# VH-VL binders against Large ribosomal subunit protein uL1m (MRPL1), part 3

Target 1, 266 residues: Large ribosomal subunit protein uL1m (MRPL1), of Saccharomyces cerevisiae (q04599)
Amino acid sequence: FFHTAKKLYADDYKPAAMSSNAPSLTKDQAKKRELKRLVQRKAEAKRPATASPLYMPVTKALRYLRAAEVGRPQSQQTINLTTLVVGERGTAPLSGSVTFPKPLRYIKIAAFTNDESKLEELREKYPNHLIGGADLVAKIKSGEISVDFDKAFATPDIVPALQSQVARILGPRGVLPSVKKGTVSDDISSLLQESLGSMPFRQRGNSISIGVGKCYFTDREILQNIISARAAFKTAVDNQKSKKPNILSKTTLSSTHGPGIVIDFA
Short names: E, the ipSAE of ESMFold2; O, the ipSAE of OpenDDE; V2, 0.75 times the mean of E and O plus 0.25 times the DockQ between their complexes.

## First folded at step 1 (VH-VL)

Design c02 (framework fv_recibokibart; at its last look DockQ between E and O 0.01; V2 from the best seeds 0.00; counts 0 for: pae E 16.3 > 2, placed apart)
Fold by ESMFold2-Fast, scan of step 1:
Structure c02 (fold): chain C 266 residues (1-266), chain A 121 residues (1-121), chain B 108 residues (1-108)
Amino acid sequence: as target 1 above (266 residues)
Amino acid sequence: QVQLVQSGAEVKKPGASVKVSCKASGYTFTDYYMHWAKQAPGQGLEWIGEINPNSGGTNYNQKFQGRVTMTRDTSISTAYMELSRLRSDDTAVYYCARDLEWFGDYYFDYWGQGTLVTVSS
Amino acid sequence: QIVLTQSPGTLSLSPGERATLSCRASQSVSSDYLHWYQQKPGQAPRLWIYGASSRATGIPDRFSGSGSGTDFTLTISRLEPEDFATYYCQQYGSSPLTFGQGTKLEIK
């Protein structure tokens, strides 16, 4: 099945195609032809995913993609989601960011607060990160804990302690929390979610492609990331100022060596 | 394919130090944390600590703090665990293990074959 | 530190039988951070179940994991000869990371 699945992927998955000009047509004829193509693409976008011969439920799709990547390096085991976008000429490309419940790339963080209830919440949610109050600041100042984190965040109540005690340590490394950098918030939990899981996306040609997981993620984690991607893409569509915004169309899951599989997404 | 290959068995006298190596291949060494665990003869597993190969930052189990040092050499994709002031109860197999922590997963997906360290007088 | 207590310490069964292995935590552990490893004599441990219930790559479906809070279970529906090994649970929810003492599954 992998051999035939790959052939079906090649036949069905279309790269971002550029519009062709028709120099021999009048301006009016060219506009009519473009409108006809747009109407056809919009009709295709409205077809149910189940009508595709390459359709599978997400969990079944993941099984095939994982099988195709068995024995491959983990760096090649990314599950990619590609959504085709249909829009009128001149509509701005979709762009934005997705905040994933399960990030594909890990960064180590430090989070500082004097609020004991927030410390308990953050330690439960981020057990492998550096979470603390004045005690953590003191340990960094003494050198007991090395600055091996990629980003740091704080609530406003601990910022004076950070400035007075560890600014010379964290500042040169670019990780000192500050209001200007957007790394200080009373709602530190929301700030961490937004910052840690964010992945940018940008429409290229007629498609948006984004990684949504690794083969070693659970089905639940990949599904949660797909749902987050869907929400972010819809938000990008809603944020368009156009009276005829872009339409999300056929969505495909793929991996480096696996087939392209159509899923129910848009 | 991902492989972690550890250095060979060591026999040391009490008070000496031992440095165990763990050479990684088949993946980007700096993308994954490396952990070390101890298994005394007939006993279970005990976590010693971790190293971030990208930054060199370490976190040690308090029981080994002051006697353990973890380092790495990114040019040869090798992690090291040095244990000093060896005692008879340090006799154990020491394992390195790769952690998916950098991708938000927190489990040891690949392990080295283990290095037997025997401390005897 | 979180102490993980596995029971029984040794489980003697025959191929074809069902095995149930318990792991009890001294305090609540999120299911996402509870894992199981299999180890055979003279070999390194191997990831078996992660996140309490997800089978690692290549692990047969006769193995299942379940549980939440402080009580977790590894079940083998029908033992095969190659399943006789020591199984360790692990928590990654708080530092220091800890393992249970292991359950040795042995042929009766």
Scores: ipSAE 0.000, ipTM 0.378, lowest interface PAE 19.6, mean pLDDT 82
Fold by ESMFold2, look of step 19:
Structure c02 (fold): chain C 266 residues (1-266), chain A 121 residues (1-121), chain B 108 residues (1-108)
Amino acid sequence: as target 1 above (266 residues)
Amino acid sequence: QVQLVQSGAEVKKPGASVKVSCKASGYTFTDYYMHWAKQAPGQGLEWIGEINPNSGGTNYNQKFQGRVTMTRDTSISTAYMELSRLRSDDTAVYYCARDLEWFGDYYFDYWGQGTLVTVSS
Amino acid sequence: QIVLTQSPGTLSLSPGERATLSCRASQSVSSDYLHWYQQKPGQAPRLWIYGASSRATGIPDRFSGSGSGTDFTLTISRLEPEDFATYYCQQYGSSPLTFGQGTKLEIK
């Protein structure tokens, strides 16, 4: 059952070019063949997930996927979501980010602001992260506090101090806050909350695949992450601003050693 | 500390196959794509393809499609690249490289030491 | 496929001089996806500049990157002996991923 499911879905979406280069076809015949294949793929994308023989409700799918990973190290027990993408030749690949309510990995964050009331609020809310103002900037400059954080955010009022005192330390490490990258804002509370759950995605080949949880996550945590992924993928399609945007097709959940199981993602 | 350690040099005859390994340590292997690149002697770098180590999904450069197979074993954090039907122009150093997707930035931050594959008659 | 053409192929200069390395793309590439790598003989490539202009960890201030669209530049303001190596630009914006053919920066 499990091994067959993965193979079946891989076969449904073969690249159009693999069999379309026959020497005997005219240019017009090859063009019509490509259009026929595209129409067929678009029609398949419109079918409800429940019509697939490999469909399961998400909670049932999770039970099978968790069972397939029993006995493996917890760090390797990842559940992935894969959505097939149907688009015309030359359509830009989809990309974006998704904010997960339950992140798959811990990210160490630094937040910089000169606002003392904001510092108090942030330190209470994020006790395991680096929160500070001018004193923290000075400690990083002196080497008293090491640069071991993965992301940094700042309010605009402290950016000049960051630029003048620690840009040569933080810039090369890729963690210097900047307006261009969206890491400088008056509302860094919202940036921190969103970024601690954020995960990037990019279409690779004919699909988008992202991790949506570990097997030890609760059903609720994984479901909430899947819902967030659905919203983010739809946003990425909407942002293309194309007359012929990509179409999101079949979506499967899988694990490293478990089967691909079709779920209702529409 | 992030490390990518590749298998040792190989000598093969035309028509044979070779399988190069890349063992990852110091990070969660399944969270990052692994890429492979070729560098023929005295030449530049050529991208071969990528693998998602969690799902096993691959995407190959068309120049290598049909001759390359990328796999992984998540229990030992190791990626593999197998190249079949070897030709003399496959003589090269083969590198694995980790793909960093932080904040939507995609670049290869860590590389393996390289594996020399020599194809000789 | 996006072709990256680097010029010059070989650049012969002395320590203390300024070096300018060019990378031109056959199609527009977002600056966020244009990167530079340094490679010395017998070693793997190393990330040097990412996102066209951002220095990787530990890269000296004498290195700067610039450019957008189809034209990108790596500049070394004052060459040090350790800077003599081959530099590759690389694009990550379109499949297949491609590298330039390299600019070898060698001692005159």
Scores: ipSAE 0.000, ipTM 0.446, lowest interface PAE 16.3, mean pLDDT 81
Fold by OpenDDE, look of step 19:
Structure c02 (fold): chain C 266 residues (1-266), chain A 121 residues (1-121), chain B 108 residues (1-108)
Amino acid sequence: as target 1 above (266 residues)
Amino acid sequence: QVQLVQSGAEVKKPGASVKVSCKASGYTFTDYYMHWAKQAPGQGLEWIGEINPNSGGTNYNQKFQGRVTMTRDTSISTAYMELSRLRSDDTAVYYCARDLEWFGDYYFDYWGQGTLVTVSS
Amino acid sequence: QIVLTQSPGTLSLSPGERATLSCRASQSVSSDYLHWYQQKPGQAPRLWIYGASSRATGIPDRFSGSGSGTDFTLTISRLEPEDFATYYCQQYGSSPLTFGQGTKLEIK
């Protein structure tokens, strides 16, 4: 049962078992078939998730997926959300970012500012991150502190020091703060908050897939992440400047080694 | 061969409940939606609702909401439709039907033989 | 809810004649989700036409389905005695699933 579920979402709508010997469709026939498929997919998108034979409540789905991952390394026990996207040919693929309440990966951030009041605030709020001013820049330059952070942010006041002293160190690693990258702001607190737990997503083919948790997360944590993903996907649709925007269709939860299970994503 | 065999005719009093069964054979029961339809004497077909035999999820016609309960027993490939608080206008033949939604087709290819339910005082 | 209205309610014809049955939807329905069933007295409905124009297995070629949007038609080119029955259209392109009220094809 579960093996068939994974195939159904990997393969678009099961074309009628066209016998392998189906004559090569004429161009017109192919077009007609494509249009038919589009209509079918649109109709399917309007049906409730519960109408799918592969539907399970999220909590039940998670139980099965966790069971499927038993004995696997924790690093490979990811819960993935896949949403089918229905759109006309030529429609721009959906893309955006989602900020998860429970991030899948810990990202170490560096924040640079000469504002002492901001430093204190940031250190209090982000004790496990690298927060500092000119002294931190100097330590990075000297090699006292290794560059082990994934992203860096800065206020405008310290950017010249970063450029002059540590650009050769941070630049090659892609973590040098810059206005162009949007990693420089006077409101560095907001910038950090938005960046922490943010995960990009992009439509590939006819679906969006994103990790929404680890098997060791609580159901609640995963559910919260799913809700955040839903909101982000909807926002992506709403932001499309098309007369015929993409439509979000069936959504499945899967794990690294587990099956795809249809969930309610409305 | 695919078969849907329904339970026998029922006679009930107003206010009672009736539970009709539909036993499926010849296919994987849990892979296909099961639908139920009502046909009053000399009248057309009316959709009651559907059940996902795998999850037990149901969708009901609003007209029957609160009075109809669809269930299944996967161990014996049997779907059930229970209608409560029966009225005289519930007198009808009730059909189960298999939906090919799984294959991207949304029609009923197989039907049960029907179950007559008579509600009389 | 999509309402399907069939016309006429009763069609009285003789064997050998052409029959045309109409099914009108209150809203647009994809052809892929419009179907026809035949029902004879005392029997369960049987799938007859699926996807507005495709004959079910075993259905004679004298039967044809056509239409799109809101207007669908079932045509019998030359009536045979076994064709006299009630025909229902059905849609499930939009929830809830709905049937037409049926057209009874009877012998004149």
Scores: ipSAE 0.000, ipTM 0.462, lowest interface PAE 11.4, mean pLDDT 88
ESMFold2 (binder alone), look of step 19: mean pLDDT 93; pTM 0.949

Design c03 (framework fv_recibokibart)
Fold by ESMFold2-Fast, scan of step 1:
Structure c03 (fold): chain C 266 residues (1-266), chain A 123 residues (1-123), chain B 108 residues (1-108)
Amino acid sequence: as target 1 above (266 residues)
Amino acid sequence: QVQLVQSGAEVKKPGASVKVSCKASGYTFTGYYMHWAKQAPGQGLEWIGEINPDSGGTNYNQKFQGRVTMTRDTSISTAYMELSRLRSDDTAVYYCARGGYDFWSGEYYFDYWGQGTLVTVSS
Amino acid sequence: QIVLTQSPGTLSLSPGERATLSCRASQSVSSSYLHWYQQKPGQAPRLWIYGASSRATGIPDRFSGSGSGTDFTLTISRLEPEDFATYYCQQYDSSPYTFGQGTKLEIK
């Protein structure tokens, strides 16, 4: 059923190919043809998801996508969300970041600051991570605490201590915080939030595509990530401040081997 | 408190048009589809169509296609259904209903209904 | 379109008795998208059971739903006077969304 559905409705998840039926067009004819295509895309954007023959509710879609990926390696079991974007000629592509409640990849981090209030805040929010000040730097230098984290972040006030005491330990591992790498900020809480759960997105052509989960995630975890993606895409539209902003259109869920399935995203 | 309040009863002549309103309150109007259903006297329910209040996109039951138009006004959280070229068999109570959903489970259902609007088509 | 056929059309019972209402679909319907509504004369329908078996908020434990595929059932274990109404099954699996013709539960 998946392969037949995917073949039958291939055009539903790919943008329509550019028409070149006429070998030559005047500039006016070319403009009229482009305007006609834009009008068609705007009309399609206003079409409800339920009108699509590939429409189904998210949990039903996830069942089909998981079935298509049975027996595949976990690294290849990603569920992707693709939203078509309709915009006037010359409108800037949408871009931004999504912070997922359930990240697709977990990383272990270390965070360094001399600010006691920030230490207390970070330890409460990130209890499974390594958070500390000058005392933590000293413990890493002495070997009392092992360096097994994937990334490290710091406030500017502790950078001199990091450079003098542990640069020879963290530098070779590629985890020494630096301004150049964007791992040093006075607002370390925002930096950690962005780095741990954040996934950037950018409109490519007429669509935005982002991974929203793995087949082994629960339905709830994937749905939470989809909700976050929707909020971020709407925020990106609002931030354009354009007289003619982009319009979010048809949204599909897909996996590597499964069909493209239309969902109600709005 | 979610509430859908419909406009009052209408009496129309055959060939006329009727426009019924449904004012929503107690939730984010643009977050949920609005549906319309028909119930002829002593009969069951028949789905007419739906509108996405965010996009304005509509989908109509083929039986009503060409005679029904659904619109909305987001500034006053109100949905409209207009039925044209009225016939005697259009005499019915018309309901608006919210397309509720549990995003976590993906289930869709009609969770809140308007009180209904009686449309009578008579000479 | 998916046709939903309810049986019986009218069910005459007394308070205290058990009621069993049937809904059969012309083609398979996912249980997640089969719902039941209660309607009393002069009132709008009210969501009663959703996803074939889940009671809506405030619905008494005496109501239960079951079924899958093409066969669905609404059961009332012990009828109370306020339960006498018309019950409609509805599918939200495929557009156009459709309702059964209703089962009228009336006092014998």
Scores: ipSAE 0.000, ipTM 0.391, lowest interface PAE 13.8, mean pLDDT 82

Design c04 (framework fv_recibokibart)
Fold by ESMFold2-Fast, scan of step 1:
Structure c04 (fold): chain C 266 residues (1-266), chain A 123 residues (1-123), chain B 108 residues (1-108)
Amino acid sequence: as target 1 above (266 residues)
Amino acid sequence: QVQLVQSGAEVKKPGASVKVSCKASGYTFTSYYMHWAKQAPGQGLEWIGEINPSGGSTNYNQKFQGRVTMTRDTSISTAYMELSRLRSDDTAVYYCARDSYDILTGWDYFDYWGQGTLVTVSS
Amino acid sequence: QIVLTQSPGTLSLSPGERATLSCRASQSVDSSYLHWYQQKPGQAPRLWIYGASSRATGIPDRFSGSGSGTDFTLTISRLEPEDFATYYCQQYGSSPFTFGQGTKLEIK
């Protein structure tokens, strides 16, 4: 969107570093306008959240968002966090993962290992999931235990048993553990932690959006998740190692059908 | 000490509007949310809505949305509640009440109340 | 909206007796947002107990609050003549904020 009186075609086009497309502006004027708008956005990002007419403390915001979702199915009563990101052109989008103290999604898993010490550890840490060795494989093969889990993980030592005994049962359902899928590891505890405790996020346009709770979570649970999200977003900014880093700006809480409420976050 | 002083009793005909005032003193008016509640004769309390005196933002109980308007004048530390299209069942004592804690903290209960304003709606 | 149901509607007792007033919520309420107010005829309500169990400034220690989830209680260990009034529970956990219908404590 350079100023030109000539016909446009791809071979002669050079991308501009400007955001302005006003037709009466020169290239120099458009670049100065872009810089002015960037300065304004950076200044806005530095304003305290309490200056916003839409500001509320998190606990008060949650009261209004819960009210907006009354009568809705529990699966749809999600509290979302959206943070605006201010950065210079050419800065890579922020991405990373958040480990929530209170996960929003319940996933039933199966974990297979022949190691008795690992079985004991996993059964203690994940009591609501299917944990076992050759005994669990045999019960799945016999039909005593139905395949109602969403994901399955294994240590390498039990993979041959899984392949020989239950591949025809688990394979068609897409839950057979395999090295190719990343569901097999000697350190199965770390693999489960990474798979169950971690929620990925990625910047889309000028914002990052992530669910931080359900309306039926306690204020404490939602606040702990918000704090975890803040730490993860800050870590993503730090990891870019840019000479001019992205600035986390206005952050809002919203629900599926509720308003956007500004909170003190960044 | 904190005081909330409300305007005097009003008698209105059905279809009219009434505007009740609540003058605050003894604290920083813009630092605390102000709530309004009603109490029909012999009945319990019902929450109408709230206003942030700093920004002027409001939140109303859906039951009154479209008939209630809350405003404030920071120069005289006064909050207002206007109720329009009055019906006989709007006959009640109307109270203003201060939200506890600074609006920055979010821990809230109604720590100080106005003396109440009786609004009678009759033909 | 969360409905608060108070029981009994009227409680008739004599000075010196123990009073127990109940407030039941239609949904779970964080105890931090459950409050009690006292109201005498012709007067505005007064904050009495906040956060389910904390006495407001100046409230005598004969008053105590307890409860969590959906069930909350206000207890007066030894009634004094000035305690006869209507008591309202209130939730501030979700909008719209709601009050119970009140329990009237009257002299027997």
Scores: ipSAE 0.000, ipTM 0.393, lowest interface PAE 17.6, mean pLDDT 82

Design c05 (framework fv_recibokibart)
Fold by ESMFold2-Fast, scan of step 1:
Structure c05 (fold): chain C 266 residues (1-266), chain A 123 residues (1-123), chain B 108 residues (1-108)
Amino acid sequence: as target 1 above (266 residues)
Amino acid sequence: QVQLVQSGAEVKKPGASVKVSCKASGYTFTDYYMHWAKQAPGQGLEWIGEINPYSGGTNYNQKFQGRVTMTRDTSISTAYMELSRLRSDDTAVYYCAREGDYVWGSYEYFDYWGQGTLVTVSS
Amino acid sequence: QIVLTQSPGTLSLSPGERATLSCRASQSVSSSYLHWYQQKPGQAPRLWIYDASSRATGIPDRFSGSGSGTDFTLTISRLEPEDFATYYCQQYGSSPLTFGQGTKLEIK
């Protein structure tokens, strides 16, 4: 019931393209059926959230979700937001990142630079994180410092040292800084400010799912995170620059053991 | 240091269910998507689906939708794949694999793989 | 779904020769979502090339990946005995994630 509502929603919004392989249809009939289904799903996406029998205001939804998670471990008390996406075949999946005002988890970072003035600034601002230059690279290579950080960032001047000395250690863990990943910048301070608390999202199937808080967060903190997610999803739609972009449809809040509840989002 | 260790081989009858485990170590389990893939004897790889270990959210290949369930247990860093209503053509090696660079959402490649679990379906 | 077609299905060559393996997508795939794996009998696949052209950690310089859009290539400049294996391309630019059927490199 609770958990399965999200899956049922996703199934209701299956891509129209799936109908094109029906065994009894001609190619033309399959195409017409696909287009008709897409039009119907786009129309459904534009219906107000309040028309759903599963709708309730966000604050009421949060009360129900918190009640369902009472007595559960904190690691399992996550509130998830799932937005259904309606699009025609061949449209690229939506992707991007959202920076939450209230991050769901602590992220330990490493920052590398050969610039002494930047090292001093970063050590002052981020005392609980791993910050250093060639000395830090050497300590990671020797094993004196364990790779227990979740993300790593670097200025361009230290990238050759990272590639030659610790790529074998950091690369397999997915934390080797690179220009392609956006983890290398001359303005490393700004990069760290933007990246801490950032959470990636990617459309998979016909939905986007992202955690927006923990049950022990305040209503205000969860609402602010939902607003940030909404802005990020709309930006991803705008960035498609397609004549027929994907449409954000019904959005639900859920928790591990709670009901799937429709909220006003798009 | 990253390691994915899968449960041992299983022999099942048609119509039964099988649940394969994948225990992760050496990294933050909740930061990387976990995927499952099937490889029938002498054949190539087929994607079954993925799970976000943090949220528990799943996406399944439609070919397996309705028969596959993916779950995880964050307290022991273990992912599970259960396949129900087994058929003879489900005989295969099943792999779990970690998706790299999940934190940035841009690189959907599998940087680490489990050793594989052979599931044999025979009557 | 995006179908990845690899060619040839089997490539018979001798050590020291150059190998060229092709992967063609039924729809355009961003290079950031096209990856290659090597698999030897009885073993799990191993990441070989990611983002179409980036060598995974520890992969020798003789391997290179290239391509964009629908056409991708894995090249081995000078085959070594340990390179004879099956190679798979993979995309996740669009759901569902798909693999090519594989190219088997065998000793001539």
Scores: ipSAE 0.000, ipTM 0.384, lowest interface PAE 17.2, mean pLDDT 81

